# Miniprotein binders against q56419, part 169

Target 1, 326 residues: q56419
Amino acid sequence: MEGRTLEEVQEEVFKRHGVLVPKKELEDLAKALEEAGLLLTEKVEARLKEEEEKLKRERPMRLAGLSYPEGEREARAFLEAFRASYPGEGEEARVLLMPHLEPSRVPEVYGAALAALEKTPPPERIYLVGVAHRPLKEKAAALPVPFQTPFGPALPDLPALQALDALLPFELFNTPLAFREEHSLELPLFFLKGRFPEARVLPLLVARRSPELGEALKVVLRDFPGLLVLAVDLSHVGPRFGDTPLTRTLAEEARRRDLGFLERLAEGEPEAALAFLGANPTRIDGVEVVASLLPLLRERKGKVLAHRLDLEAPTLSAVGAGTLVL
Short names: E, the ipSAE of ESMFold2; O, the ipSAE of OpenDDE; V2, 0.75 times the mean of E and O plus 0.25 times the DockQ between their complexes.

## First folded at step 12 (miniprotein)

Design nq1
Fold by ESMFold2-Fast, scan of step 12:
Structure nq1 (fold): chain B 326 residues (1-326), chain A 84 residues (1-84)
Amino acid sequence: as target 1 above (326 residues)
Amino acid sequence: SPVDEAIEAYYKLAKELARISELARRLGDEELFRRAWEEAIKAYDRARELLEKTGNPEAAEEVLRLAEELIEAAERLLEEIERR
């Protein structure tokens, strides 16, 4: 009825004032938007192709000037400030679990990771395993290019990456675009490169549980020994993550869940850590990484150096972060 | 980023096309309503595809929710027009 009434009103207005029927204006606007949509699609496809080609040469910094300083001197001071935020001493790491959330939210946790790196002999290479925040064509991926940092480029360990690729039932160097905007690699790498400037890196992303990755890595680590780093965040709670608003009780449950998970990993019992989360349901993004790397985590005892549940009061949400040495 | 700008532009395009479909319905223009609705759905689908392939999980959920709301609204309006 309403559509008919508007048409009658417009006919009367045109009759009295000689104004153009709005229908023609709407048709012209719709055609203009259709054409804009086509042009936008062409522009996006061209940009994605250009970005993918650039990633064949290097991975540029994306968070410089945002999450860490762009200049080397300022970056060094920033890193030392994070170390100073942790009052404890580190422990030597063969395996390091550290966070990848915004460093300013959990400076003491990153400081604990830096303390562990200070007690760790300089590795020839770092196996940096992060969480894919973008879809991968396969369960896991790597990008075999220099990753830029304020401390200079982190160079890829090409022989070790090629050895890993040869052992996997899928192409390891899939989905380059997934690495364009990937903080789970970029943020830990900033700290790792600052402490071990000579170490080569294997930048690895896990999207889904890949037991074949863990088995292949166990073989590669035998021939190419290095530091294994799991760059994972812990509990994600609250409306920001599609969950109920954070309460004191829910925050305490998340903290206990995070610590229960980490302590079981510290006992060298990664299957028990995963089973604990099954009994105490939580949203930990590191689950798929731990499940993929089981052969590398079993029977390695260690210590939880730091844990924090970072509270974001405006959104009634929280993210857990921890530093674990194995 | 250029991709985030593109996602935001597709989202804005989808909302503007949805407004045109509502105006077309009020004018009794079934053809313009249907065309604007189809293009709005395509814009939401394209934004979602970019989010799924280049990644922002939170934005992907928001775009999916808005696409579902638009589909439901379009179906209701189309049923109303067809019953005319």
Scores: ipSAE 0.012, ipTM 0.476, lowest interface PAE 9.1, mean pLDDT 82
ESMFold2 (binder alone), alone request of step 12: mean pLDDT 69; pTM 0.579

Design nq10
Fold by ESMFold2-Fast, scan of step 12:
Structure nq10 (fold): chain B 326 residues (1-326), chain A 80 residues (1-80)
Amino acid sequence: as target 1 above (326 residues)
Amino acid sequence: SPVDEAIEAYYKLAKELARISELARRLGDEELFRRAWEEAIKAYDRARELDPEAREEVLRLFERLIEAAERLAEELERRG
């Protein structure tokens, strides 16, 4: 494991098997390898420092050739195939909720998002809000660098990011390494950049509820109007997520939970949507994002375009995914 | 530049007022939260008014609107 990081191990397992290994299990493995003298901690730390320095300039593609094609022509054909997976028409989005789950697992849900983007006038900027899968020093973070895609670099909206930082009670650019391996931004960004190649991006991660983020974003969006994208997955059910094995009854409950949540958001009632989920929000990936963005979601009516509960048969687990336009 | 220093100062003031608003929220002081947040927005607005990039964008939009208005005036004159 010379020069390898725990984040690299987690990412390789995700890329090859579509499974995110819990950090605790990776930490336990790293501890065992350190005790055996197999993990060179000094090399790991030096590599992390190098990666952090690189992230001051750009964020490279990590999932190209795995979750989407590397070449622009092949990437365009890939988008066309996903759009074709959704037989409906889209609707104009001012706010778009879309998944960050592996796209090949829910092609019609990403197709619905593409349909909505086709009906949406090109925005000058996209506020792309994902879920942190690695620790952040603060409740939320951003990375103000170009994000590489097969369609060219997605350029950061530096003035808008600076404006946002100025209204937050914490440093916005606080955890560059959290962005090195982050599929909740990379996968939606692939689709967004393919549709809106000229749009600037604010790549944002939420780790915990930040009402101050939503309040600041409401002010910033007034001066820097753009498309707000919530890149969130829905229900997480089954042993892969520390739950009981999936049954037809549990799958039906997950579908009802997801749709009840999305329909309340579509009614412009995000507090009602959160209340509907009940006391255990760990069942839905994006609850912290929605809770942070309440001021931007209130009184916005819209439509659920697609929903799917994706079954992972080997683990008797499932992840919900949906497309909502507001 | 004195203008750049003023923009930086207003952004820093906005951030400190945002921190005060968050502390007030944690203490359950809704009035102090509201006042501090309103002052944060005012400081932020002052920084935006001074921002050269925002000023340049407004000027470019104004120039395009003048050009469009001139084309409309020519069209109306041609129609009689």
Scores: ipSAE 0.342, ipTM 0.704, lowest interface PAE 3.8, mean pLDDT 85
ESMFold2 (binder alone), alone request of step 12: mean pLDDT 64; pTM 0.469

Design nq11
Fold by ESMFold2-Fast, scan of step 12:
Structure nq11 (fold): chain B 326 residues (1-326), chain A 81 residues (1-81)
Amino acid sequence: as target 1 above (326 residues)
Amino acid sequence: SPEEDEAIEAYYKLAKELARISELARRLGDEELFRRAWEEAIKAYDRARELPPEEAEEVLRLFEALIEAAERLLEEIERRG
């Protein structure tokens, strides 16, 4: 088939350019172009298959030595330093909203989360809800394997995960590869595991609003009580996020939207928090998580412990981060 | 993150070379002959975000060399015509 097409190509080149290209040269060129495309695809597919198989057994650390220390002793000192960066007192949390932004950029915000965890009795399990930074096959997903940390592996709560899966209209364990490099789970988990080393974890990702997830979680939490953690960042503004360079006016708008969102959540009014943002023009990534978890957030009052809009000067961009206890 | 910025640059370089391959296929006078190579390249591009910058750079160098060889062939055809 292709050989015949190649003969037609030779004839067409002759008609357009008045020369005959030797068939072997044209075949060699076509083969080289095809091989280049296949080589790239094969490299990616082989790597992804290997990583997917590895994820069936455990989720390895990806940010150790970069965002937090590899060794347990150094990791413990690092965590204590973050707590020391926040001068306030925490409050007991049944629901904790904390960031997943690089911790060194907002140490006082993570310190506030640690302060809240100090006042919180050790939970048997943590429902850790992050934001998917890669496409999921469904609106939400979980990975039912141990997540490695410098403090030892965070073990999955298999009975609670299975109970959740049974209540959902889709397969919960649907996109293992999305968890391979997911900082919205790994960074909060570092702090949570350091504070609650015996707690099991339900590592959950939300890609799009899933009311069915919130309804199912409400049922599961009654049978399997635990700490609910929303690991979300707030406003994302500037060129790094497809926006205009950060001005004072844009920064003030981002802060206003972040705080208005958090304050309404603190009043137990998550629908009002979502309505306040409207079209979400400063790109608060917590919107899809909050919209999914409405039945767990209604009528639950609390306090905003910290907020910061962190400037990334080289990119003229900023990301909002906050700690909220409910 | 700096890692994300580096990956984005690698992906933009990859996209540029894949676009050049598509244009080269059109110039060689039969869309169908090279369509499969371009389709495989597009599939790879859709997964480019999964490829670490070091591996992307290696593949990009291969694509650049192949495009240069093909352009040299087209120049010879034009020169004789």
Scores: ipSAE 0.000, ipTM 0.309, lowest interface PAE 13.1, mean pLDDT 79
ESMFold2 (binder alone), alone request of step 12: mean pLDDT 78; pTM 0.697

Design nq12 (at its last look DockQ between E and O 0.01; V2 from the best seeds 0.00; counts 0 for: pae O 5.2 > 1.5, pTM O .637 < .8, placed apart)
Fold by ESMFold2-Fast, scan of step 12:
Structure nq12 (fold): chain B 326 residues (1-326), chain A 80 residues (1-80)
Amino acid sequence: as target 1 above (326 residues)
Amino acid sequence: SPVDEAIELYYKLAKLLARISEIARRLGDEELFRRAWEEAIKAYDRARELPPEEAEAVLRLAEALIEAAEALLEEIERRG
């Protein structure tokens, strides 16, 4: 507060309560509020530094007990129940596209992913590519620490991460705080660790299209072969995402857009998949991931195993989810 | 160790060349983009295929190449 503001406060109190507050008391209050604000800012800053330091050692679970069970026994039963929700037998995956939205909303889609993992030979490492839900300092980032799960820690593939960093025009290990609360990695990792407990992981986040990431990954995968997982959601439609309220026509268009996108990826035509989305590709979570990974997706054929548009009736909104194996 | 140090230096060289490559691409210099990216992959490959017995000679070469790459990076950043 400045003297001009203090005079305004003094006048306001007098008008409302008929009390003239001495200027010194207002100055003392203003100073106390300023000092409290500074202390809160310093406390927040110190806490963020502490959280960042902790993330240099490990990434703890945030959604255990909420989106999946905390205990290993309960977590295994949960995983098997999701597998049982999908009646098919899956297909072997060299590349797997799976969702990262709340699993209970689309159990058959996660079940299809589990079916594919069941048919897939255990990889030595998993390249897990998610979508940044918080700003990154660069187009992409990775956090090279163990990620805790109910099945034990998912260990980072440090040599492969270092090799990847060496081929990128930016520091790969940036923005560790972006990984503190990141469901696009935590939710798929729960399922992947449950099925491949010995696999190491490269936890990657994409914020904006990075063709340099795809080119670097193509080189690194030659020396460090593994399973590539794109953890992305599909159409985001309705007022919750800045669109008009969902109608039957808009829902049908979203389903057609999702399936057209996935089927073109399944034909090994990722550029055609992106073009199919037309003028509003940003409504599909993961467009930036696909655009970044073009060299890894071209000429790789596969199958769409599952798709669902999950409706959120109270907000007249919906999110698409699918499982694609390549 | 000299081997670990040489690997680290060739990884550093690869990153410098990757940065040069990206800036060249954004400037529309397709030839420099392709050449720099090719050299980035070669530096990366040397780190991966490093013979331990050649580590000290490789270390000195890598240091010289890094100095050259850093000078080139400064020049291309000045243009863009």
Scores: ipSAE 0.571, ipTM 0.867, lowest interface PAE 1.9, mean pLDDT 88
Fold by OpenDDE base, look of step 13:
Structure nq12 (fold): chain B 326 residues (1-326), chain A 80 residues (1-80)
Amino acid sequence: as target 1 above (326 residues)
Amino acid sequence: SPVDEAIELYYKLAKLLARISEIARRLGDEELFRRAWEEAIKAYDRARELPPEEAEAVLRLAEALIEAAEALLEEIERRG
């Protein structure tokens, strides 16, 4: 206890008020809290170690039955409904930017991603680059294990992952616990695995911009060709993110930033896209991912298929999501 | 009043214990869940029965215990 002893508190009250407070109730409460806290800490630590050991073998679903159906049949119906929510046709993608936001919030944006995947020949492998919402030991990380999905396990491309690791100045296979509950991989992977059941996956997370990652991937992609997927959200505005409640002006600024970012990416000008954001006042989620992948995004022209700024009414906050093909 | 402040802190403590119990439940520790939940109930009951003369001492201890519990809870929630 970083505080006064029970005896010191009792003595102080006695000095001030002339009353000796019974220690027993205070002792019982302190002891119960300490015992509960210690037991909880030990159990949490033991559980985390167990989970880390499990993550050496597989990454289980965390959002099945919450964000998407657990059962394969229901999951296929889910995919079809999301595809139906986007009325347009897709384009072939060599690079796909898609959201990782809760699917129910932006169904047509995921639908646009599915539309693009319909026009994309089945890749041998998918480079799935998400955003680390938890700290990583390094700027980027990978988890070289099967990721569970309702469509069966998404198997890692170990040769391509090893080739990538060999080209990086840091250990790629770091911070396995960061992948345990990382939705930026799990949610996109549901859609990707559902569309391309035989594709191997390279599940990658970016915490901080790593130019080395983009350069290394550019080399690896020559020998290990595949679909590059950027699983990123766009603006985050409102009280949840430190702003005032969403207003028309704030929403217009978020949309302007989102679309201006995506349009410059669609023109093959990723540096211009980053420069356009400046200090990123609307907190576009995908900045560090894009900054890491510049060598792969340069001179690639494409098209923005969808965009939405979705209001979370209970918090008067909004998150931007988009789908871009290159 | 010191009594009102002590009552408020006991309610905060009870809420923290309830949160700990829920974490224990999520971890599959039913015994820890039960114990933490029982202590949360006791904390609520104690808050209602605090004599005014004991309120200041209880207040100071509760503050220290709450701070420790909050720090623990934040660590658990961040890792979990």
Scores: ipSAE 0.022, ipTM 0.554, lowest interface PAE 5.2, mean pLDDT 86
Fold by ESMFold2, look of step 13:
Structure nq12 (fold): chain B 326 residues (1-326), chain A 80 residues (1-80)
Amino acid sequence: as target 1 above (326 residues)
Amino acid sequence: SPVDEAIELYYKLAKLLARISEIARRLGDEELFRRAWEEAIKAYDRARELPPEEAEAVLRLAEALIEAAEALLEEIERRG
């Protein structure tokens, strides 16, 4: 019936069944279907508006009991187990790149991030920059509310967020619903809040590269110093992501792309890191964030602490994760 | 207060100038792009460091600058 006139439907029914259905009956049926669809749409819209209003006050935990424990005592033990998964020592970070992949899949990569945080003086605030997995109304967004964690609420740095908004050519507080299920903020935040319980947070998402975001952040960080965290994953390869099944050759290429990207970032050469990826054939997740934050990454040298390309045997696919300190 | 009002106006001015700067960048007008961004930072800095004893004088200046920025924004949006 989609894309057909009622006359076409009437003709088809007559052709198939030998019955001429009066046009009024077809009109009544079409109206009833439209009304039912409208009522469903109204119900969905009302629920989304309710969720949006709740998100203007706080962002609740969505992954407690799934990706990390809900209780504080169990969450602290969980955090320490991840630190133990990385046997090395960290280095102080002014900028930290860490994953947002399911923590149990890459425990030593999160452990490396914790090791870096041990060497990092507690910041007054954390600029947490994740990847929007839902569309944003603009290139980037923030949600200026407490984010709940098992370690207590991560409070927003409202003055810094307002200052950032003032320097952007678009409204920063633009898509609350995109934060509802955004694991790229929630998963790293668990580790960050566990180690820096007093730090305020600027929870930021990037959907599309925004050079203006990086330029504005450079000004804001001058006045509101803090830890910059790029919460990004690396290569995504295999059938889950539109490729052939994972082969040794594809896995080797993904590892090469991941490490080459991280190493160039570690040399303070973010433009070279992006150029190295070209068309991004292994779908490194961090490209739009790095492209947005170039002014904050240039000439900042550091070290790759960890990397894993984690295999998903059931889907014959893999996802890369890394830890970089700058 | 006059101080709070002036701060709010300078943040508004910074945002208007940032919008002008971004439109200029998209149009390839590099001179306007850089000038508007520099003026956005100046407005931001003024909001951050506004002395209370100067609030009344700078409030009137902020109002005038906002009117000028709004006119420029309308003109540059017209260029498409």
Scores: ipSAE 0.425, ipTM 0.825, lowest interface PAE 2.9, mean pLDDT 90
ESMFold2 (binder alone), alone request of step 12: mean pLDDT 81; pTM 0.775
ESMFold2 (binder alone), look of step 13: mean pLDDT 81; pTM 0.766

Design nq13
Fold by ESMFold2-Fast, scan of step 12:
Structure nq13 (fold): chain B 326 residues (1-326), chain A 80 residues (1-80)
Amino acid sequence: as target 1 above (326 residues)
Amino acid sequence: SPVDEAIEAYYKLAKELARISELARRLGDEELFRRAWEEAIKAYDRARELPPEEIEEVLRLLEELIEALERLLEELERRG
């Protein structure tokens, strides 16, 4: 890992791709980036520093009163209603894949996750792996503070987090602000804390493929056993995601892609699941999470409990959600 | 409102800077990758903390940056 000159960059691009990138455009970009830095004023930097300092102590609820009730009693009734929306029986999970999509849009899918948690012995800790919706300084990050919920704070498993940090080639606690507003952790955590109030948590975000994260987690899970939760949504289709308007055919293709992906994971074949998506292009944010956690998913058989493609009529778009137990 | 427009522009800038950082990394320019990535993080954080008195200056610079990045991306996509 080293710095390179613009001339060397142009030469390498030409050799590999047969294309010359204009040097002036790269220089203009560099100047624009320097000027962008000047917009981050002293006032904004002070506010960001204040928010970072607050996040050293706790992560407050952001979606209470919006995606779930703020009060404990109302939150409990809300959670029970989701369980009731799934008529099936769950299965014990060592690994649970569940969505982070707005729960009211796919209640039966969250109900299936709750059914699985009902059959699962209470874990000492939950490895909650979500998807970064903001850039991270590294491929993955964690925030080692209590996360507030209507059922009380979900406490961090500090020894397990420190063990994980020690095994990684990068600083695990690298982007606190990415956790300030992160629904891929907050929404699954609501359900997990409601079911396992005594479990500690490892709140993890993946931005880019990190095979080293999966290898480190395999080691840490041996010494600190717990429930692994992949909080990922499936297909993203339609204009809201930069695609053509949803049709019956595209919706059916999205359902088949989602199910094909999940069924391959359920067979303990995560590489086959990724290859299937590579052959059938889709916008599944869970790809980076699955690719990072391969060592934890191989040869682990399970069952798809639920799948739904949620339609957003105003934008002719859809998002897939599923529950998978391994 | 102008504040909402600036926040949306910052999110768009962050997405384009993240894409440019990946292109710079692929081209082997670690310094440009690092700078673009840092600016993408700053842009996302800035969106929620924008002071009203700076909106005019912020919008002008964001428009210039977005236009420059869109021109660069169009050229790269055209050629493959």
Scores: ipSAE 0.012, ipTM 0.458, lowest interface PAE 8.6, mean pLDDT 80
ESMFold2 (binder alone), alone request of step 12: mean pLDDT 64; pTM 0.450

